# VH-VL binders against q9umr5: the designs that were tried, part 181

Target 1, 268 residues: q9umr5
Amino acid sequence: SYKPVIVVHGLFDSSYSFRHLLEYINETHPGTVVTVLDLFDGRESLRPLWEQVQGFREAVVPIMAKAPQGVHLICYSQGGLVCRALLSVMDDHNVDSFISLSSPQMGQYGDTDYLKWLFPTSMRSNLYRICYSPWGQEFSICNYWHDPHHDDLYLNASSFLALINGERDHPNATVWRKNFLRVGHLVLIGGPDDGVITPWQSSFFGFYDANETVLEMEEQLVYLRDSFGLKTLLARGAIVRCPMAGISHTAWHSNRTLYETCIEPWLS
Key: E = the ipSAE of ESMFold2; O = the ipSAE of OpenDDE; V2 = 0.75 times the mean of E and O plus 0.25 times the DockQ between their complexes.

## First folded at step 6 (VH-VL)

Design pf2 (framework fv_nofazinlimab; at its last look DockQ between E and O 0.82; V2 from the best seeds 0.77)
Fold by ESMFold2, look of step 6:
Structure pf2 (fold): chain C 268 residues (1-268), chain A 122 residues (1-122), chain B 112 residues (1-112)
Amino acid sequence: as target 1 above (268 residues)
Amino acid sequence: QVQLVQSGAEVKKPGSSVKVSCKASGGTFSSYAISWVRQAPGQGLEYLGYIIPIFGTANYNEKFKGRVTITADKSTSTAYMELSSLRSEDTAVYYCARGGYDSYGYEGMDVWGQGTMVTVSS
Amino acid sequence: DVVMTQSPLSLPVTLGQPASISCRSSQSLVYSDGNTYLYWFQQRPGQSPRRLIYKVSNRDSGVPDRFSGSGSGTDFTLKISRVEAEDVGVYYCMQGTHWPYTFGQGTKLEIK
């Protein structure tokens, strides 16, 4: 039989958005127990990411306990950061496939469609001022805002991303790395036509340098230092990269071809 | 320069609600933290919560969560604080305050409104 | 919550003499970015609070240079080098490092 699947949604999102994904799983893997978590919906998705991690942890514990053979995670957008933190903080997780569906794994920077929709005037060069403060860090988008032109502020003020990436030291860094490395496969999904994740290569652990040149995962210090286990996972053959063009941010969980190509093979 | 103008004094019965407005003029609004603080007669200051209007969601002091609602209208540069299930202990002056920026980031509460007296009496 | 303790709570001062107000926090106010989000506010009789000092020692524009802030970690001081009649009021410290942000009890400065 198929391992249970847990779905974690993104910013300004809810469980309803995944109805097509549920349909695809039911058709290709009948009998699979799929749980789409309905925590931190809509505006509640702006709560601090550590608060969200705690809430999602409480929800996944009983599901994992009832499935000693393991579970799969499908985590969309901001939800992929929640899930990566779950894999770090849970010493007893039994996740086989972690499927990161267009998630800003190395952070977010620039005039995204989210920012343009909220603010007609460009704000990417100025958000660091509020985000890298105690007031801003109480909101989720600031928890993963990554301004490549203010790297010192990011490294020191980020209360979430700089910690789970191992870019700033903390007492649990060794334990978090050990826990993250217990995942069976890390499946990275994203593409150039996403329109929201900026740079879109953040979904593959790529990110801007100070000149806004995108460096790929293998060029990132967090990879080279193996700070949370990316180099080790790649060496095990546990990282799967599945880029796909032509998919906008809201369409990743409703595209049949993407599901069949990038998701289905990992739901055994 | 930037000014915060609050709505006028209110007298309320126990169990009712009050909604205080805070309108910003002479400056930008949406990317600042707009804080709500109260001061009971002859007492010190107590922090209720704040909103950053660009995010549209407030951060609440847990002491008041469930009774306080903080919102903002970016188009009118106005923040609102609504306190429900009023008790006599809620009699206080309610202030809004806005932060400011310098070259190294955000700083709290450099501009204050004039205060709104809310009296809860039967 | 971080408790902010001011001393003294009442401060009678002779006009023209110095004044000193201490503020102690129940934990370090140094944020991960190296900044210390410690503020001082003045509330004159019948008025709204006014920020005097931000980040321990930075005087706001229009605040006379007779006001100065100092301290680190958990211990902070506001000094007035020569008290003037306009300085009468209540002074509050506030921390902005740890949510929820909290104020000291206030120090009432009055002329003897």
Scores: ipSAE 0.661, ipTM 0.843, lowest interface PAE 1.7, mean pLDDT 90
Fold by OpenDDE, look of step 6:
Structure pf2 (fold): chain C 268 residues (1-268), chain A 122 residues (1-122), chain B 112 residues (1-112)
Amino acid sequence: as target 1 above (268 residues)
Amino acid sequence: QVQLVQSGAEVKKPGSSVKVSCKASGGTFSSYAISWVRQAPGQGLEYLGYIIPIFGTANYNEKFKGRVTITADKSTSTAYMELSSLRSEDTAVYYCARGGYDSYGYEGMDVWGQGTMVTVSS
Amino acid sequence: DVVMTQSPLSLPVTLGQPASISCRSSQSLVYSDGNTYLYWFQQRPGQSPRRLIYKVSNRDSGVPDRFSGSGSGTDFTLKISRVEAEDVGVYYCMQGTHWPYTFGQGTKLEIK
């Protein structure tokens, strides 16, 4: 039998968005038990990410317990960060494949059409003012806002991304790294035509430097220092990068070709 | 100069709801946090919640969660606080406040509205 | 929730004399960024609260220099070097580090 699949949605999303994905999985892997977690939907997805991590943890624990052979995680957009944190705090997870579906794994510094209403061009450069404060950090968006021009504020004020990245020292860094390394495979999916994740390379742990030049995963300090295990995962062949062009952000979970190419191989 | 102007006094029956408005002028609106604080007669200050208009959602004090709704209209630079299932204990002056910031980040609640008296009585 | 405890709750002061208000938090108010989001507000009779101090010791513009804030961690103090008649009112400390944000009980400053 196939391992159960757990799906975690993204910002302003719900389980309904994954109806096509469920169909694809059912067709290609009949009998697979797929659970789309319907937590923190819609506006509730703006709750602090650690709160979401706790909620999702409570939901996945019983599923994992019933699947001793392991489970697969498909985590979309913001959900990918939730899942990464989840795997970091759980010392007993049994995740075989962690599929990060167009997730801003290295943070967001976006000014795209999708987020313009949230982050207009005139405000992107100033969002650090509210996001890197107690008030801002009560919202998920600010938890992974990564302003390359205010790295000091990011490192010190980010209550989520900087911590799960091990970019700021904390007492759980070693344990979280150990827990995260329990994953069998980390499948990173994203692409240049996403239109939301900014830069789109963030889905592959790439990100801007201080000059807004995109650096690859291997050039990031979190990789070089192996702060949460990326270097170790790569070394043991556990990281899969699946870039795909021509897919908009809201279509990653509904594209058959993408599914067959980047998702399906890791559900068997 | 930034100013917050609130709606007028309200008299409500128990069980009803009240919606207070807070209009900001003289500055930006969307990227600031608009807080709501109330003060019962002769009592101290109590924090209800706040909204960051650009995000479109509020963070609520759990004590009031379920009864208080904070919203914002970016187009009019107006924040709203609605309190439902009113009780006599909800009689208070309700204040909105905006936080300022400098080059280093958010500074906190530096501008306050004039307050809106809400009286709940049979 | 973080409990903010002010003392005294009533503060009668002679004009021209100094005043001091204490505010203690039930836990440290130091945020991850190293800042301490402790505020002092003044509320004169019949008026809205007015922020005097932000982040422990920073005076807002227009606030007389006779007002000063100090402290760290969990213990904070607002001092008025020479109390004036216009200083009559209730003073509140507030923490903005831990949600939900909370106020002290208030200290009523009166002239003897």
Scores: ipSAE 0.889, ipTM 0.947, lowest interface PAE 0.6, mean pLDDT 94
ESMFold2 (binder alone), look of step 6: mean pLDDT 90; pTM 0.931
ESMFold2, look of step 10: ipSAE 0.632; ipTM 0.836
ESMFold2 (binder alone), look of step 10: mean pLDDT 90; pTM 0.929
OpenDDE, look of step 10: ipSAE 0.872; ipTM 0.939

Design qf1 (framework fv_nofazinlimab; at its last look DockQ between E and O 0.62; V2 from the best seeds 0.76)
Fold by OpenDDE, look of step 10:
Structure qf1 (fold): chain C 268 residues (1-268), chain A 123 residues (1-123), chain B 112 residues (1-112)
Amino acid sequence: as target 1 above (268 residues)
Amino acid sequence: QVQLVQSGAEVKKPGSSVKVSCKASGGTFSNYYISWVRQAPGQGLEYLGYIIPEYGTANYNEKFKGRVTITADKSTSTAYMELSSLRSEDTAVYYCARGSKWFDSTPYYMDVWGQGTMVTVSS
Amino acid sequence: DVVMTQSPLSLPVTLGQPASISCRSSQSLVRSDGNTYLYWFQQRPGQSPRRLIYKVSNRDSGVPDRFSGSGSGTDFTLKISRVEAEDVGVYYCMQGTYWPPTFGQGTKLEIK
């Protein structure tokens, strides 16, 4: 039998967004128990990510308990960060494949429709003034805002991304790393035509330097320092990169070609 | 200098399949996009799809979805385009072209082209 | 799909004279990242296409200075300041902003 699949949605998403994914899984892996977690939907997805992590943890624990052979996680967009944090705080998770579906794993620094909606008068270059405040950190989007021009503010004010990355010292860093390393495979999916994740390479743990040059995962300090286990995972062949062009952000979970190429192989 | 060398001309019957190869030399292969484009006689250019050989990830123009399959062999630095259920309208010169590195940009750059492969579909 | 419309489709030119080709897209080719993925290709008789211009106005290495690309949004132009005999062929614009990439009809440049 196939391992259960748990799906975590992204910003402003609902379970309806994954109807095609469910169909694909059912067709290719019949009998798979797929659970799309219906938590923090719509505007509730703006709640602090640590709150979301706690909520999702409560939901996944019983599922994992009933699946001693392990489970797969498919986590879309913002959900990918939630899942990474979830795996970091859970010392007893049994996740085989963690599929990060177009997630801003190294953060976001770009003007998107979402940002324009929330902050219509703010450009990405000024968002640090809001996001790196205690008030701003009450919004999920700000929890993974990563301004390359204000690194000090990011490191000191980011209450989520900087911590799960191990970029800021905290007493749980070692344990979180250990927990995250329990994952069997980390599948990173994303592409240049996403249009939302900025830079799109963030889905592969790439990100801007101070000159807004995009550097690869292997050039990132979090990798070099192995602060949360990326270097270790790569060394043991546990990181899978699956880039695909021609996919818009809202189509990652509904594109059949993408599913067959990047998702399906890791559901067995 | 990077070169793309394609396989020779093909003559096929309707309903059959054709597989065209594209071998890269003079540079790195695996990390670059390889795109396929066709041109019917006296007509314009039409994009078919691409592959990233390093990861085997391919995407296709929906117009050809289900009939076109793009694959690659990293060990031989060769990309392949297979088109099935051939019809007369598939008669064209098929080109492979190299795009950017996958991490840098897009498959659409196509800065290096193969010499083309003529595929004729006739009863 | 995005429709690319070139004009003219036939372009007879006297040697040494300038030439201009227009390319229009059915929608803006500006991406959220601020880039415009418009390309120009040249195809000489019996040859494979060759990229001349990328991202509206950038010339590839080896492309003569007499070629220039310009435009924004939905309107783009390829200019040849002084047409030479070797410039005979078909010119295509292509957008890579939206999937799938699409080409214009082509403009056949001939010497009068």
Scores: ipSAE 0.913, ipTM 0.946, lowest interface PAE 0.5, mean pLDDT 95
Fold by ESMFold2, look of step 6:
Structure qf1 (fold): chain C 268 residues (1-268), chain A 123 residues (1-123), chain B 112 residues (1-112)
Amino acid sequence: as target 1 above (268 residues)
Amino acid sequence: QVQLVQSGAEVKKPGSSVKVSCKASGGTFSNYYISWVRQAPGQGLEYLGYIIPEYGTANYNEKFKGRVTITADKSTSTAYMELSSLRSEDTAVYYCARGSKWFDSTPYYMDVWGQGTMVTVSS
Amino acid sequence: DVVMTQSPLSLPVTLGQPASISCRSSQSLVRSDGNTYLYWFQQRPGQSPRRLIYKVSNRDSGVPDRFSGSGSGTDFTLKISRVEAEDVGVYYCMQGTYWPPTFGQGTKLEIK
């Protein structure tokens, strides 16, 4: 039998978006119990990410309890940050595969249609004025906004990303790292034609330096310091990279080739 | 400097398949996009698809999906493009090209091209 | 697919004179990172394409400084300040902003 699969959606999203992914899983892994968590849908996805983490935690507990041999997580876009935080805050999680489907794991710094819709008078160069304020941190987008030109403001003001990345001191850092390291595999999926995640390499823990040159995961300070366990996971052979060009942000969970190549092998 | 050497010209009947090889030498191969582009006689360029050999991830222009398969053998630094159910409209020169590294910020720049492989489809 | 339209399709030029090739896309080529992924390729007679320009205006290594690229949004131009005999061939623009990459139909540069 196959381990149950828990699906966590992204910004301005809902459980309906995953209908094709559900079909693919049913075809290749018949009998698999798949739960698409129907929380924080649509505009509710703008709630602070810590609020979302708490709500999703409450929803996954009974599912994990019913599956003592383990579960898999498929977490899309913003949902991949929610899931990474879940792995850190839950000392009793039993996640084997954490599949991060085009998630802004090192943050976001892009002029996107979503940004224009939410903050029509702002651009990526000036959004730090909103996001790095107490009011701004009440919005999920600002919880992972990462302006490479205002790093001191990011490190001071981020209520979510700087904490789960271990970029700012906090009393739970050691415990969160220990919990995160209990995951079996971290599967990183993304590509250059995403069109939303900026830089798209954030899905692989890459990000801009101050000159907007993208540094790979292994060049990031959080990796070098092993602040939340990336270096340990890579050395253990637990990090899987599955880059695929030619897929737009809304198509990651509805592309059969992507599923068969990057997701299917990890749904034991 | 990397060089791409392709297999020789082929003449095929409609309904058959062709498989073109592209061998890289003098540089790195596995972490790059290896792209395939074709050019019908007297016509422009048309992108077919790519592979990233390190990860075995491939994707195809929708126009050719279901007929084209792109694979790679890392041990021989060789990429392959197979086109099935050939039609006369598939008569073209087929090029391989090494693109950017998969994590670079400049996608699809295709800096090194193979010499091309003429595929002729006729009865 | 993004349609790339070149003008002119045929460009006869006297040696030593300037040449200009236009390329228009069916939609903006600016991505969320602020970059524009427009490329120019040269294909000499009987040869494989060669990249000249990447990201609108950046010359590839070994490309003479008589080649320059410019433009923004949907409208782009390749200029050759002084055409030389080795410049004969077909020039293609290509967009890499949207999947799949698409090429213009080509501009054949000939010496009069």
Scores: ipSAE 0.801, ipTM 0.901, lowest interface PAE 1.0, mean pLDDT 92
ESMFold2 (binder alone), look of step 6: mean pLDDT 91; pTM 0.934
OpenDDE, look of step 6: ipSAE 0.912; ipTM 0.946
ESMFold2, look of step 10: ipSAE 0.686; ipTM 0.857
ESMFold2 (binder alone), look of step 10: mean pLDDT 90; pTM 0.928

Design qf2 (framework fv_nofazinlimab; at its last look DockQ between E and O 0.01; V2 from the best seeds 0.00; counts 0 for: pae O 4.3 > 2, placed apart)
Fold by ESMFold2, look of step 6:
Parts: C-alpha cells; sequence; structure tokens
Structure qf2 (fold): chain C 268 residues (1-268), chain A 123 residues (1-123), chain B 112 residues (1-112)
C-alpha cells in the first residue's frame, strides 16, 4: 500500500497544526500511516537545530526500520532544515519523497513578528551581531540566519546552515552529500505571499546576493560546486518545484488546493 | 517582444460556461505568471487568478473560487480561463496579462496585456 | 482583501497644467521582503490597460518622465507634471503585496 509519512513541524508550532493535512491524506490515500512528530513543540522549537536533529533522528529511526520499502517526509518551515540535516547525517535513511513546505532552505534574512518577540530592539540589518555569536547560535532562528551583507561572519559563525550547505570546510561534507543523494525526490513548495520566509525564494534554494538581488538555485555556489548534491539531483530529475502564490505561512498545511497540486502526487 | 492575443467575442446564455484563450507569441510564457482580469462595462478592474504554465499551479480570487478554472497548454503557448454558471453580472471584457517570472516576484507584474475578450451573458 | 481608495474619481484638467491622483490602502503595502508592490495603470479610451509605474515610483520603459509616483505605507500619489492630450483615460492604482491583488476604483482624467 502507501508508504508511511513522517511530518516535522516548524517554529512555534505543534503537531495539532497538521490536523487538516492528516484529513487530506486520509481522504486520498486511505490506510497510510502518518506520524506527526510531537517534539520541540512551541517555544522548544527555539532550541539549537542540531539538538532538534538529534531528537528527530531518534524518533524516525524505528519508523524507517519498520518500513523497508521507504518513507516520505513532509517538513514545514524550520522543519525542512531539520529534515535536510537528517538526510545528510543518516547513512541508512530510506526516504523516497522529501516534501519541503515553505522552508528557509538557503536561510532567512527578514524582519518578522517572531524576531521582534525574541529580540525586540533588533532589525535584520543588525541581527548579525547577535546571531553570529556563540550565544546567538543557541537559538534555532540564528542557526539559519543568513545575512548577505556579512558573508565572512556567516561563513565563520554559522554552526548549522553553512555546514549542511557545504559552505564551510568540514570532514563530513562528502559523507553528508552521499547520504542526501539517496533521497528519491526533493519536492520544493513555497510562494511570494508567505509573509515570513525572506526571501520567499529560499524555499527553492534561492537567496540574496550582496545587492539583495535574488539568485536562483542554479546560480548559487553550493549548486555549481554540487556541495551537497543539488546539481546531481536536478540532473537526475529528482527535484520537483511547486510554487503557489496566494498562501500565507500558516496556511501551507491547511490548503486543499496546495495539497492536491503539490503534495498528493508524491505520496506513493 | 511578447504579445498576447485573445480569442474573439462571445455571447452566452445564463447558466452556461465560457472558455477564453490567450496565446503568447514572440517570447517565453511557461515560467511566467499568466493572470486574468475582467472589467464590466463602464466599471473598474477585477483580478480573477493566475497560472504558472510550467508547473500547472493556479490560484483564484476567493470571489470566483468554484466557478473559474485557469489552465495552460505549454505546447501551444496558450492559457485558458473558463468561467462556469454564467450570470448577467459576468458580462465584461476579460483580459489576460503576463506577470513576472514565477521566481522573480509576485504574479501581479502585469507588463503585457492581451487585447481583451468581450463576453456577453444574455438570454 | 486590501481596499484601495482613489481620489478624485473624476479629474478635469487644463492642458499643460499638473495633475495629481491619490491612492490609499486599507493596510500597509510593505511586503516582508521590504518592497512595496504598488502599481499605476493607464487605460486610454477603448484600449487595454497599460502599466505606467511599478513598485511605487519606477517608470516603465516608454513612459514619459512627466509621470511620477511617490508614497509609502498606505498613501500613494501619481503626478503628471504637464498634462497632454494623449493622457486622457482612466488611471488605476493596484496593490500586489497581499493576495489577492486589488485595484482602486479608477480616476477618469479629462481635458477641460
Amino acid sequence: as target 1 above (268 residues)
Amino acid sequence: QVQLVQSGAEVKKPGSSVKVSCKASGGTFSNYYISWVRQAPGQGLEYLGYIIPEYGTANYNEKFKGRVTITADKSTSTAYMELSSLRSEDTAVYYCARGSRWFDSTPYYMDVWGQGTMVTVSS
Amino acid sequence: DVVMTQSPLSLPVTLGQPASISCRSSQSLVHSDGNTYLYWFQQRPGQSPRRLIYKVSNRDSGVPDRFSGSGSGTDFTLKISRVEAEDVGVYYCMQGTRWPPTFGQGTKLEIK
């Protein structure tokens, strides 16, 4: 029958947020085992991303072991970065579809209400002072903060994003690339009306250059150097893009049209 | 130089459907937002929805959801807008417009417009 | 939906004189990326709309420099420094920051 589906939530989120997505899956793929991982809920989602990756890894190992034919991942917002790191660090994962729901895959550089709550006097232009410090790297938001105007600081200080992108030298880069390349499909979902992910094109591995011009995936150094496998996946036909305008950040997992267009076809 | 050429005027009865075509020539259309906008006689402009032909992703103004369907045929560089359950209030000129590339910005960069298609709904 | 309100709705103007059209939104049009997606369109009699101004103040190619756009947040203005006969028509503001895009009611520019 259908492969099991594992759902990973995002910042300030919980498993309850996915109730509509679960209904859609049940309607179109009856009998599918869907597990919404109930870890790092709410404010716990601010814990360092490597800590979250470890916790989610421990939760998915037994699920993957019981499904030798493979599983699917649906990973929302910050959760998409957790999932990408999982695929790199797990040498025995059996993920077929990795479905990334509006995730800041190339990082975040935007002022949001969440930033104001956590760092009330900060703006995107000065947050690098906090995020690119050891103290700042204790917060998940700073683990994928990507200031295009302070590239040297980003490359030096990032404990998460620069590593999983292969932007900084490290001994695991080749192994992580090999592991990530075992994924069957990478499904990228996002759109311009998200309102939180900045630039929204980060969900498609796009990001700002130093002039805040958004460069597409194929223009990124990490793609051109194939540092973690994007160029190989694209050439293999394994990258699926599903852009949809008109969906706000909190609505990606509760929009039926989005589900039917972008998610349903990949839940074999 | 991209040009958008729409199908000709139509007269329809209430309760029927209409399908308006919009053919792009002299440029790329598949990776662009193709938007639809209408204008009732003597009135302002109203946004209906869009499609990105490359991915087949479409979305609609809530006001028309359930009655409007936007599709595209990449092989002919043609977009279509179908409006069902027609009412007299749907009498309008229907325009297609090319937006931005899907990756560059929102679908609302309507830099090239079709000539318009008059749809008249009367019994 | 974001409501766009234009003023005036009818604008008779003397040739060679300036004209000004106001557009006000019910919500801020500043997008999370820092841009403001406010557009101005011109519709000459019997023709399809033509984009004049994008992102508040940027003139499209082929638009005369007598047209200028300004504003921020919720308040925007289109100015014509010296009105010419070819400028007759209806002018619409449109916001593209928040789904769905919405238009103002239009301002009909006529020569006195």
Scores: ipSAE 0.756, ipTM 0.885, lowest interface PAE 1.1, mean pLDDT 91
Fold by OpenDDE, look of step 6:
Structure qf2 (fold): chain C 268 residues (1-268), chain A 123 residues (1-123), chain B 112 residues (1-112)
Amino acid sequence: as target 1 above (268 residues)
Amino acid sequence: QVQLVQSGAEVKKPGSSVKVSCKASGGTFSNYYISWVRQAPGQGLEYLGYIIPEYGTANYNEKFKGRVTITADKSTSTAYMELSSLRSEDTAVYYCARGSRWFDSTPYYMDVWGQGTMVTVSS
Amino acid sequence: DVVMTQSPLSLPVTLGQPASISCRSSQSLVHSDGNTYLYWFQQRPGQSPRRLIYKVSNRDSGVPDRFSGSGSGTDFTLKISRVEAEDVGVYYCMQGTRWPPTFGQGTKLEIK
């Protein structure tokens, strides 16, 4: 039998978005129990990410308990960050494959429709004024806003991303690293035609330097310092990078070719 | 003031089932865990399981080997604990307890307790 | 399962004197989130359990300051600075760090 699959959705999303993914899984892995968690749907996805982590943790604990052989996580967009945090705070998770589906794992720094919705008069260049304020951090989008031109503000004000990255020192950094390293495989999926994740390399833990030059994962301080376990995971062959072109952000969970190439191999 | 009011005492035969209710008042039902704990006469406390009424998700102590079922009705702010295949050793006072979902990372906060429901199993 | 061991199981105390109850866990109760989910409950005769302390040392609302909790890792203590008649009952420690939650055997506090 196949291990259960747990799916976590993205911003302004719901379980309905994953109907095609469910179909693909059922066709290729008959009998797989798939649970799409309908938590923090729609506008509720704007709630602080730590609150979301708590909610999703509550939902997954019973599922994991009933699956002693392990489970797979498919986490889409913002959900990928929720899942990474979830695996960091759970010292007893049994996740075999963590599939990060077009997630801003290293943060977001770009103008998108989502930003326009929340901050109609703000551009990415001045969003730090809002996102790195106490009230700004009450919104999920700001929890992973990563302004490369205001690194000090990011490090000091980010209440989520900077912490799970181990970029800001905190008492739980060592334990969170240990917990995250329990994952069997980290599958990173994304691509240059995404149109939302900015830069798109963020899905692979790449990101801008101070000159907005994109650096790869291996060039990031979080990797070099192994602050949350990326270097360790890579060393033991646990990181899989699956880039794909020609896929827009809203199509990652509904593309058959992408599924067969990047997702299906890790559901066995 | 938040209160949990449980159903009345039950007398059951071995092999039968019992269902105890726990009605919450004075707060938002969906913001809490509901846990169930029992206490045999003159004995300590034993944890049975919990439910998240908002999601309908429950988890159980494996010691009960599937005999326990916890459910919740959000419309009436009531949680239920059903124990099947009753045995004499199931004779106990059963308690429901509430815990906040926001301030505790585990479902075991249990800051408010019901008055308890005595369940007697005898032939 | 985590085993919680209380001592003593019986605690006769003279009114006005201090009391101390020990609780030991079979493994560390430090959660990955940095918290220690150790609780103390009081159960007076004929009543439901009442939470006194949460997360090792925090008193619930309405709990007198003569109650205090302390400890870390695997060793925890509940102290009553001056025992009063209303303190008669059974006291339980509970861990909520690991599934399933588990209780100590209980300590019966009585007045001499």
Scores: ipSAE 0.032, ipTM 0.587, lowest interface PAE 4.3, mean pLDDT 93
ESMFold2 (binder alone), look of step 6: mean pLDDT 90; pTM 0.926

